# VH-VL binders against f9uss8: the designs that were tried, part 25

Target 1, 221 residues: f9uss8
Amino acid sequence: MVLTDIEYLLSYLEAHHVPTIKKKRHTYLTYHGLAEHYTYVLKDGIIKNSIILQDGREYNLSYIAKPDVISLLRDEVSRSTDQPFNVRIESEYATFYQVNRVAFWKYVNSTPELQNYVKNYYRKKLSENILRLQRMVMNGKKGAICAFIYSLVDLFGRKVNEGILIDFVVTNDDIAGFCGISSRSSVNRMLKELRTDGVITVKNHKFIIQDVSYLLDQIAN
Key: E = the ipSAE of ESMFold2; O = the ipSAE of ESMFold2 at other seeds; V2 = 0.75 times the mean of E and O plus 0.25 times the DockQ between their complexes.

## First folded at step 8 (VH-VL; framework fv_romlusevimab)

Design rg2 (at its last look DockQ between E and O 0.84; V2 from the best seeds 0.00; counts 0 for: pae E 2.8 > 2)
Fold by ESMFold2, look of step 8:
Structure rg2 (fold): chain C 221 residues (1-221), chain A 122 residues (1-122), chain B 108 residues (1-108)
Amino acid sequence: as target 1 above (221 residues)
Amino acid sequence: QVQLVQSGSELKKPGASVKVSCKASGYTFTTYAMNWVRQAPGQGLEWMGWINTNTGNPTYAQGFTGRFVFSLDTSVSTASLQISSLKAEDTAVYYCARVEEDFWSGYYMDVWGQGTTVTVSS
Amino acid sequence: SYVLTQPPSVSVAPGKTARITCGGNNIGDKNVHWYQQKPGQAPVLVIYYDSDRPSGIPERFSGSNSGNTATLTISGVEAGDEADYYCQVWDDKTDHVVFGGGTKLTVL
């Protein structure tokens, strides 16, 4: 009987024959600083939001791993630009509904269920930003890495015989970008330390978390 | 391209010493640990240990902690194995093989040297 | 110390499928790598991380790993596949590389 707000949004877009586009892994949907007249809604796949610093480093903000609107903050964030983030595809493919920005807001303003989605979207994004700020205030680089790895459990975690599999490939560059660490070599050293301590290991290119309590201890202080 | 080239085969008397060299090319030498693997005639592969090429710290497998010494000359991208007080049982082919010093590497040996035959006979 | 067990030899007819096993306690929890060594030559990596192929290795080489057994599978076996095959793991408890004893593949 009752659809969730994201289910309603997806059904609404399908009923209005909103076109979709498909993008491959490690290509970009949008780039920070370029004009954009569309709102994108993730249908399936995994993406990463980031900004590119003047020195070419990519500072990673968040993953979107379930259907959701890519950004409703474009104009508020982009007083000097139109696009607030780079959006890179991290799954093999990702599919997006492509909606004209003006048309999207007309749909929202005329539809109470979509208004509800937008209200919950902002609450959710605020909560996610609070968690990101908590990760940034962790003491030392190791605490930041532990908090990041733990955050992947809710996104990609799956119980397996060996522990908790993070069913997603994450590179040292990606981790460095999420944790504000300047080099992949520093990330590599700290990951090897965690492996030696029996906290994490690698199976088929992916993390296995063997000691969740250790990770939690690092993010609680 | 990526290559490990070992020094030539050696014939030695018991009690002598030998030094096997392994020169790397085509990659950044200090990003890969260098392993040493022994294969006696007609036998399987036996891991002797490795040396961290960035720090110079060796790790020796059990049974290889005395007469066997790993060393580096990073200026010429070369790892070396020295065997002292040679015995007949040291007759074998000695291989160098690299392993990436990366959390994700899985500790597999993607590139091997051609092998150096050391023969110890009276 | 961790032990890997391989059969000493396997014989297979040309064009058929060879299966070379590597046994170990809970080897399915480990990452298994495979090497091919032809007579008088250095070993060559043919499978890593249980099932991945390095560049230049034909797709007829494949691998699997579950429970107590990892398996190297060579489909459409050719005479040029005659070699010794070694499995290998990293034992993180001892920080040692461990090789299996090797399996001689004969194509008859």
Scores: ipSAE 0.357, ipTM 0.732, lowest interface PAE 2.4, mean pLDDT 88
Fold by ESMFold2 at other seeds, look of step 8:
Order: sequence, then C-alpha cells, then structure tokens
Structure rg2 (fold): chain C 221 residues (1-221), chain A 122 residues (1-122), chain B 108 residues (1-108)
Amino acid sequence: as target 1 above (221 residues)
Amino acid sequence: QVQLVQSGSELKKPGASVKVSCKASGYTFTTYAMNWVRQAPGQGLEWMGWINTNTGNPTYAQGFTGRFVFSLDTSVSTASLQISSLKAEDTAVYYCARVEEDFWSGYYMDVWGQGTTVTVSS
Amino acid sequence: SYVLTQPPSVSVAPGKTARITCGGNNIGDKNVHWYQQKPGQAPVLVIYYDSDRPSGIPERFSGSNSGNTATLTISGVEAGDEADYYCQVWDDKTDHVVFGGGTKLTVL
C-alpha cells in the first residue's frame, strides 16, 4: 500500500532517529516572534496555533489534531528565524519530533517524497486560510460561531444517540479567538441562543450538536 | 476566598415579613446567579428559584410566586430573599447558593451560604 | 414538573460500598450533581456532571449516569460519610433546578 505523505514523513523521522519531546496541557511549545532553531512535527496530541494582537487579544488560527508539521514559514537561510505562531498544547500531553531547522530542510531538499509533503502542506494551509477568511468575512458573529462548531466535527466529532458529540473541551475565550469576537459574553449569549433553538447542548463539558443542518444553513450564505 | 455569608436567624409571628441577606465575597458577584433553597425541619432541599445577578431578573419555582421576592444590591455584592405575610409553613432553613452564569454551566451549586433559620410561631 | 426519586435511606457497614440511586425519566440525558449534607450543616457539592469530583472530595466518591438511573457510589465507607445525600439536575424545559428527595446514609 502507498504511504500518505505524512506517513512517509513520520517513518523518515523514525528511521533517522529524530528525538522527541513531550509537553503537558496548556504549556507552550513555541511563542510568536521568538527565535527558534527547530522544526517541530506533531507525533500525537492536539495543539492550538495563535498570535497575540497589538491590543493584547489572542487570535486563534487553527487546531492541529493529527500528525503534521507545526510551521514551515522559515527556511534554512532566513535571517528571520522567528516562530510565526504561539503553539499551545490542548491535549493532556503532546509529543513532537524535534529536528534542527537546517537539517529538516536538508532532508526535504534531498528527498522527493518530503518535497511532495511540503508542497501539499502549503497547498493545504493556503486552502484552510482561505476558508477561515471566508468564515470571518461572509458571516456575522453567529454564523462564525456556527462555522467554528461545524469545523470541530471533522476534528473531534463522534456519533452518539443524542447527535454528534464533540469529544474535545473548548472555552468561550477560545471560541472568541477563532471567531474574531471581542468579548467572551457575546460568545456565551450566542451559544445560549443555539441551545434554546435546539441546535447544540452540553453533556459533560462538551458540545453535542443536535441539528447539523441548522449549522450548515447559517454558514451557507 | 469564595464565601457566601447569610444574615442571622429570625423568629417571627405569622403575618410578619422577613428579609434574609446573602453577602458574597472572593469572586465577581455578577458572574454567578444566586439560588435560594428552602429546607423545612426534617425535610429535603426545595429549590425556590434564582436571580440573575447581571440583569436582576428572577426566576421563581412553582409555589414561590407572590410572597417571595428576590432582590440584589450589586454595590455590596448582596442578594436578598424577602418573605411577606409569613405563615407557619415558612418555618425552615433558607440557603443561598451560587451557579455560574455561563453556557457551560451544568447548573450545579458549588458554594453555599451557611443557612438562615426562619421560625414562624404563633 | 421533572421528578427525581431517591430511596429514603441506605445502610452500609464500615469499609463497604454504598450506592445511592437517583431515578428520573431519561436522566441519562441530563447532567446529574450530588450534594452531601451533614446534620446542622449546609450542603456540600461532592459530584458534578455525573462523575466529576470537586477538589477536596475523596476519590472514594464516584458517580455514574445512564438510562433512567444515576448512582452515587461511596467506596470504603467511613463513619464521617454518614449524611443526607441529594441528587440534582437542571430541567431546560422549565429553566428550573430539581432536587431529589434525599437519601440518609447510615454507617452501621
């Protein structure tokens, strides 16, 4: 069977004995703007990418919930080695391959399969950012929240008798940061409206989506 | 230190009024709704209702409309229960208890006041 | 109008396991919370969201909830566990809190 490009990357790193590090929930792997000598590849766990805006607000970009490279915005010769994003661990633990930045690009430049991974990585990230921009521009605040909740289905969704359980804990602050909403209280109010409308409910600290069609209708403008 | 401190016990005659106060400290008062719970002697817990501490809007359980009034003084982080036209059946311990005003709230009462005994005797 | 039913009393020998039930129609779809009340004291939260334990509550307290029954389980029962125990849910139809009738746990 043909390896996916991420499977190839992981097997390559294992074959080259790339060391791993382990980080606990709510600690940071990297911080936006700090110099870093390593490229990190998520082996297991869940992380959140974010940046801190000039006014101190956190703007959330994405979750990474399956193996992938954390960021490729710096190359081997760049004078600016600053990390593009804050990376926070959201699972109980996360494990990362830690590879020297220059060595990583040497592997890529010498290996066609890794070049394919990098090409597909950039294409994927561009597509994800276009969709995120559409969500923020084409929806009001309620639509942005609906789009965000729907996006969690592919990441964390599990069918249950009551609907779709989102098997992951998110906070109002996290939702606000993903949706470009300035206040936690606005998120809270809109989530309560969705519950009243029978769209979502809460079981054991987690969302249950009871009406997926409603979510889709709010984001399919 | 999160704390709910209630006013002292009251001995009243039928037909009188009583006000039970509940002063909150150690947290932002308006982030938690205040519940009132009654317990008659030897009986179980009976939910009387709650008041939204951010809006001042009360919700009363069935049977607690009319003679029972919830109020707030947010300047001193205090919720109050007033009972008018007291009857012997109002003899009970009255508790305040907080519930987080949040979508994620399971509506559980994590902090309780010590209770205020109201005795109505002829 | 949602009703929770609890047995009036449960007796258990020291060191054994007590199980206190809370019955309700489709209670497994609700989040169940449990309170301990010792004589002359205010209630104390011991379990929330069916099975979560507040800080300071011993691990021998646990909870479960499925179907029409939620259960508070106290393993290794001690004399200090003797108290009244109440289950509680929130009824989203009425926006009301509902308590069970309470169960007196006696350690004999």
Scores: ipSAE 0.376, ipTM 0.694, lowest interface PAE 2.1, mean pLDDT 88
ESMFold2 (binder alone), look of step 8: mean pLDDT 94; pTM 0.957
ESMFold2, look of step 10: ipSAE 0.287; ipTM 0.686
ESMFold2 (binder alone), look of step 10: mean pLDDT 94; pTM 0.957
ESMFold2 at other seeds, look of step 10: ipSAE 0.353; ipTM 0.669

Design rg3 (at its last look DockQ between E and O 0.72; V2 from the best seeds 0.00; counts 0 for: pae O 11.5 > 2)
Fold by ESMFold2 at other seeds, look of step 8:
Structure rg3 (fold): chain C 221 residues (1-221), chain A 122 residues (1-122), chain B 108 residues (1-108)
Amino acid sequence: as target 1 above (221 residues)
Amino acid sequence: QVQLVQSGSELKKPGASVKVSCKASGYTFTTYAMNWVRQAPGQGLEWMGWINTNEGNPTYAQGFTGRFVFSLDTSVSTASLQISSLKAEDTAVYYCARVEEDFWSGYYMDVWGQGTTVTVSS
Amino acid sequence: SYVLTQPPSVSVAPGKTARITCGGNKIGDKNVHWYQQKPGQAPVLVIYYDSDRPSGIPERFSGSNSGNTATLTISGVEAGDEADYYCQVWDDRTDHVVFGGGTKLTVL
């Protein structure tokens, strides 16, 4: 992301007096398959996109942890207004601009700077989806877990004396859902192996990555 | 200080009902699941199931899918076990124990209630 | 239905080392937890994740887990260690907690 592009979008929304809403941790902004007439823009907080599978398992797609548009999969002329994902708040609170979908695209169509934001948004999402596809198709279970943990560095990572702290709580169920792994025992066994090998450690339910090269070596790319 | 404090011991006749409560303090109640564990006199520990304290969805072990009901009152950080149609074989100590959530499949019980003795006799 | 097998009892002289086993098919792939229960008391966690010790548990309590056997080891056994000891895992196939049958440790 180019920080000026997102800052332009946020300033534009403020100038047009777009209202905001605030949601608490583990509540949902939107649900997969329900009609939605708004485009949401994350102002503050962290959210998780997911789909509930028919067997009841949650398939987790991505986090959004910086200001960004939640989804542009539907435009002003789309035949379907169904939301593509469940959107759950993962931070204590999250704040969103709430913009009528048709009005949002009117703003974009009349504003070259917003058009550039949208083009860059789609390029970013395409790149992210290619990486997710590689994780799902080209890795075994261990590689998928290593790829997921590595992906958290850019989102939540900060350097500490013990290594790279992932400053966000990620549970075993979250990892299983992001990695497409149905067996919690397999996730836990692989995490136990990583801990025993000195690759990760855990402090206060948060990961500390101690050997990034090991993670990268396990990932097919 | 994290604590689980259970209701007092109960003496009941066959066919009655009992409700064992477990009040949590010193932590955010909805961030830990609550287990129920039974121990009949002179016997080992028997897992009865657990309840997700955030969603209220119970899971019952085999053999406990009938007369045993887990419930919550999150406004007072309390989990409850209700046993209906009491039988003599329900005589036991009933423990609540919270489950430490972790990225391992370990699901260990780090804090236990003191136990509630339910005696069913005629 | 995953099964954990413990010996019913173990006797150890004071000052010696007690070893309490917990058998299970491929238990080394699981996280094993151990509880101490003295008569009339609630269980107390003494080992979790095979070998980690909660705060307040003496270093003479240790654990190991590989293959088909997990072991709780108590070195320098004292009379105060007399208790029932239970191993426990979580079975991800059934989403059930599984306890071993318990082992009574006697210090003589």
Scores: ipSAE 0.005, ipTM 0.511, lowest interface PAE 11.5, mean pLDDT 85
Fold by ESMFold2, look of step 8:
Structure rg3 (fold): chain C 221 residues (1-221), chain A 122 residues (1-122), chain B 108 residues (1-108)
Amino acid sequence: as target 1 above (221 residues)
Amino acid sequence: QVQLVQSGSELKKPGASVKVSCKASGYTFTTYAMNWVRQAPGQGLEWMGWINTNEGNPTYAQGFTGRFVFSLDTSVSTASLQISSLKAEDTAVYYCARVEEDFWSGYYMDVWGQGTTVTVSS
Amino acid sequence: SYVLTQPPSVSVAPGKTARITCGGNKIGDKNVHWYQQKPGQAPVLVIYYDSDRPSGIPERFSGSNSGNTATLTISGVEAGDEADYYCQVWDDRTDHVVFGGGTKLTVL
């Protein structure tokens, strides 16, 4: 009978008639340079968080592929952050609840179930950021790529006859941005090694993972 | 079916200009980059460069950074090669070929146009 | 600046195996693609990513790539296989496509 914390949030937003917006693939929901007065909650679709470095490189932080709040870095008294995240739509479309930032925090502050969602949100994001940092610092380039591919299983993985299909297109440029690798060709070479070793295959531009334990063995812990 | 259809053969005098077109069909035009490849009579294949069909940004091989211009008309799924100030040495067959984009960024050309012969003579 | 070296020609009797080489410094670290071009026709992709065949290419076409040499192998050669064959890679340093000089396969 009991709703999960995200199910509670979604039903709460629906009950309060929070409007939605729809954005198409490769457009940006938010980015630095605009005053942000809304909190967005992903209803459906897939997005990517990133930052753009001064030299123009894109450093990718995470995907959000299930309903969740896009960012809770600001509250009703915050004015701005100096380090905004870019949010790009990666699915064909994505739909977001658009709620006034101050109103969102008033909902949270008056509702114990939403307070619990927010506490769990911060714990989850802290854990995810620690893992991301570990991937970038503790691995060589091949280990970082293996860790990233493994992380896609929970997000996009589906069992098929040939292995685990990652049911989402991830480009070499995206992988380079997630793994802190400066060269698409370096990513390509390491992916070729994984294919040659029977760890992955590619069909219709999507990965199929054939040897998950190999991926895990390459990851430093 | 996936197809690239190029404009017909051209006979030109030195100093003239020519525009070779390449019309794509059977796929989403902006999901593949378009390459241009030259083949002089009796010679091998020579890569001229490519154009990103999503952004319209061309990349030219070293010998092709002046008189050669790649362009797009995405409304009709067409890539074009403009050659200005034609010289006799520009006599060749010009091919368009799409580059498959995948996780490996291996840059292979899975579909080619039939070729357009440009002949430059005085 | 990356250079691919192919023999100018290879002759093979019908029904035998043709091997066409493509030499390059550490070419085994690259993805090698092969194209067949018959006289008066556009090139056709016959092998990509060293050893994969596009749909419609018979299994007698195969490829390998290791060290400094990639090889296109055509078993059971037929008269219709007579063509020029080009290897091709991506040069990571210049972000350019590089073709080999081509190999004329003659079926005697």
Scores: ipSAE 0.006, ipTM 0.514, lowest interface PAE 11.4, mean pLDDT 85
ESMFold2 (binder alone), look of step 8: mean pLDDT 94; pTM 0.959

Design rg4 (at its last look DockQ between E and O 0.54; V2 from the best seeds 0.00; counts 0 for: pae E 10.4 > 2)
Fold by ESMFold2 at other seeds, look of step 8:
Order: C-alpha cells, then structure tokens, then sequence
Structure rg4 (fold): chain C 221 residues (1-221), chain A 122 residues (1-122), chain B 108 residues (1-108)
C-alpha cells in the first residue's frame, strides 16, 4: 500500500495529533499582509485564495478543493510571516490542520517523505501560477473567461443530460476576479454571448457547459 | 418551502411612522438580499432599494433616502422597512422580495412577500 | 436612469397568443425578467434571463430578447392569464433595479 505524498502528510499530522479547526462559509482563515504563525493544511472543504485591492475588488488566484497545504511561501528562514493572500471558505464548512510554522518546518526537515511533498508542492504551485498568468494575458478577456470556465471542469465538473455541470456556484464577481476584468457589465455581456451561442446555460445557479469545443477553441487561438 | 411573510396592514395619520416587517423562512437568510418594492393604488411597481443581508448595508433608490430605513434582525431572519413622517402619498402596498446576492451579480426577485398595505389618511 | 417602456394594455382572444413588449436602449445586452401580478396579489416571477422559466410556470409562457426589444409570449391564452405584466432589468451604472411601467393583459 503506497501513499501519495499528500496522503503521507495527512497521516503524519494525524499520528502527531495535530489539532484541527473548523471555519464557516464566507469567513476568512487568513488575510493578505497580516502576520500568521501557523501553517494550515486543508482536511476537507473548499477555499478561495485572493488579494483584495484598495478599492474593494478581489483578484482571485485559485480554489483549493482537495486536501493540500494552504501556503508555503513563508518558510522557516523568511524574514516576514505575512500571509501572501486571503483565504476564504467557499464550502459550508472547511476543516484545517493547524500547525505552528516553525514546528511544521521541523517536521519537514526531519522527514524525507515530507521533503518530497514540499518539492512537489512548489513545482505544482509554480505551474498553476504560470497557467493563471497565461490565462489572464494571452487570451483576451473572452478567452480568459472561457479558460476559467474550462478550468472548473476538473475541480467541479460532473456529466449530466444537458452537458457538463459545474457543481459549484461561481458568481460574476468571482469570474471578474479570476479573469482580471474590472467591469461587471463586461463579464455579464460575455457570459450572455456564451449563453446565446449555446456554449453554456445556467440551471439552479450553476453553469452547464454545452459546447466544450467552443471553450477550447477560444483558448487555443 | 421558501417563504416571505409580511406584517399586517396599517392605517396611519400623516406625520406618524410605520414599520413593515418581512420574515423569511426555508432558506439561508444571509445568502439573499432583501428588496423593498412599493405599489401605489392603481400604479406600477416602484423599486425602493435593497439591503445586503450579509453586511447590513442598505442601498436606497432616488426619492427613498431619509424617511425610509431598511433594517435587519438576522437572529429571526427578518427584514424591516420603517417609514417616518408619513405623507398621504406614502399610501401603497409595500412588498419585500429576495434576490441572490452573489449569483451572477444580475438581480431578479424569485420570491415575494404577500404585501403590506399602508394607508395614510387624515 | 435606464428606462423600460411597455404598452399600457394588450387584448387577446382566448386561445390566441399574447405578446407583451418591453423596450429599452440595447436591452438585448441585458437579462430581462418578467413578473405576473393578478389583482390583489403579489407579483410572481414567470420568466428570468430573457427566456428561462421557473418551475411551476406553464410551458406556454416564453420569452425572447434582442436589439431594443424583449418580448413575453403567452400562447393559448386563458382567462386566468388576465394580469399585469412587468419587465425588469438591473442597471449596472446605477446599481438599481428597473421595472417597466406594466402591461395589463385582457382576455376578451
């Protein structure tokens, strides 16, 4: 029985009796720029990473919908303990292991399997951020929206009679934040274009993708 | 069952005040904004504004600032409209209606209260 | 400041098709919602997002929206469809709900 590296981390935390905390929907676990002494590992639930601008708009970075470490941008030698982004709970509840930052790195530095997790974690997060940057700068606004909607398939997608249901509520404000679009009316207009062209529909406040090929064509060009 | 139940009809004199309540049931109160809509006798629907049930921040349409106050009691899932210094022209049916705060940022009212008639008469 | 214009009344014979219009500058770029209000009753949502029908609304209610006109269509009109009908949009520039003036549907 071989464990994936995240499964190893979770079993390690359980074996060391690391406490958990539980947070409600739309509360924040951490805030960008505030000091934090803990490393958090998502046990269950869905969260959103973002930066809130001075004018109140959010720039959204990612969802985390599977067990994973929330952030490792600050290691044991970092001069600052500031959190790199806001973390908001998007599920009804989310549960996190709460580990003192210094203790977490002590575990990692003494445990080769955790070192492997951390190496893979950084590779994964770097790749994800590069793809996010490409989505925002290489495809125009409509292409960015199409790329974002397509990216939700792996996170929340489920086959239904009408197409691929995105089984999670994603608002226009969230889309604007993920796609770097400042105008709500621009997001609404582009989503309406996709709906009238038969690419998507909305049922029970969730997207159903009816023409995946259209989305891919907008990204690939 | 999702439901909005409003307080009973009111007969008032000019200069008095009135409070119309709207009790929500069957859903998570803080996920839907509460709108207030006025309908004078024989007239159409007039949007008065809305209150964000998560933050408590009200937005008032033009002509409804000052004398009209939206408020919440989230412990009992209730939104309220208070009208002070009543005038004869405030005679109308007042409706509450919900809208999903986060959904598409495009707003329609899927559930309405039964309406509260306020009559202002000398 | 966005304005929706509806005809004050429409008369239709039973069993025929009623068409109620909602005019607005570039209304085709907006999502139009429709409400039915019978005498002495609260409004009821009958169409949202131009053409989608809530559960419980008969299939004979339909909607369309393009250019400067949205239309609510009621096929096979019944006496029970006599009501006032309001169109509604959200005005992004003012963050306001905007209603049309209403159309009284009379079944002759």
Amino acid sequence: as target 1 above (221 residues)
Amino acid sequence: QVQLVQSGSELKKPGASVKVSCKASGYTFTTYAMNWVRQAPGQGLEWMGWINTNTGNPTYAQGFTGRFVFSLDTSVSTASLQISSLKAEDTAVYYCARVEEDFWSDYYMDVWGQGTTVTVSS
Amino acid sequence: SYVLTQPPSVSVAPGKTARITCGGNNIGDKNVHWYQQKPGQAPVLVIYYDSDRPSGIPERFSGSNSGNTATLTISGVEAGDEADYYCQVWDDSTDHVVFGGGTKLTVL
Scores: ipSAE 0.017, ipTM 0.596, lowest interface PAE 8.6, mean pLDDT 86
Fold by ESMFold2, look of step 8:
Structure rg4 (fold): chain C 221 residues (1-221), chain A 122 residues (1-122), chain B 108 residues (1-108)
Amino acid sequence: as target 1 above (221 residues)
Amino acid sequence: QVQLVQSGSELKKPGASVKVSCKASGYTFTTYAMNWVRQAPGQGLEWMGWINTNTGNPTYAQGFTGRFVFSLDTSVSTASLQISSLKAEDTAVYYCARVEEDFWSDYYMDVWGQGTTVTVSS
Amino acid sequence: SYVLTQPPSVSVAPGKTARITCGGNNIGDKNVHWYQQKPGQAPVLVIYYDSDRPSGIPERFSGSNSGNTATLTISGVEAGDEADYYCQVWDDSTDHVVFGGGTKLTVL
């Protein structure tokens, strides 16, 4: 059947025998500011993008949980470029295509289907960044937490008898980092409130969302 | 079975050094941080700090930033506490304890070592 | 820095219910963990996240946390429950673990 743009990219990389690398949980693929000669494409696994703040706190930007290019934010022409954020593996393992940066852009510039992937990639990332800005600017702390939890449905959500299971362990430190909240006690209190109000429950250290409409009502639109 | 086994008791003179070891088994060592907890004779539990077993980065509680050093040997799944310039006040039982971080991003100790008694006497 | 307050001792008759308190400013905003320490032994986790029980801990152990007080409750107290009990939280203002002073449970 008709390939999606990411399926086309993955098939293209396989056909060109692009090597893969495998990384274990909680190790880093790249670091913010590190010069890098490769473009990485997630084949399988889950990663988290972040920046380490001056005070040592981790500010979390996004998860990537489906095949996608890790970053295209830097200059297309140089043989190497500084990475815009840290990339940490959150699944037990993650596998990446490791493609030379110059070669990657050569493939894209000569291949209309890959050009379509890149255009859609930028549109998708722009939309995601707009939502991230909205979470930071337009919501209070509770709204930001609700927006973040809701965003996990598309990434990790699975229907179960009790509601929507978020089939991934997300810690309060992760939530604080995604929501720009410096106080863990504030995150803990708000999660307890959501649990007490019947919005979420916890099973095997994972969220189950029981009241999606409550989450949506807390999110600025 | 998840287990933490500590080195044996030590008798030391003031000014000496001691290293307390804590060997982990039954789990992937680098996926859980290691706490150190002190208990002086007749006293309660006192948190000394913890070390991230994946990065090797220690965090020391107030009052433990000088003579106390946490270290790792990940090849043998061992965390160590070194105490330099021992004082009589360092006489205590020293525990290692594994910290689990999960959904709530809290630090609590689910598995403890048996404790190592360090006695400092002249 | 954050302070947890426990009574030094609690006495209870066999078969009755013991309640051990842990006081702290807005402790209900924190997750409270409880440890049992028998004489000459290492502490053992008996309650975490206010009310959750690790595998192997009897159902007689329960916990609650609201306002300024967390409580460890032991129903049907047995002689084997005689121990020191410590509450513990994470203090995110200092990024430190904080223990209460401990409560000696005596079964009379």
Scores: ipSAE 0.006, ipTM 0.504, lowest interface PAE 10.4, mean pLDDT 86
ESMFold2 (binder alone), look of step 8: mean pLDDT 93; pTM 0.949

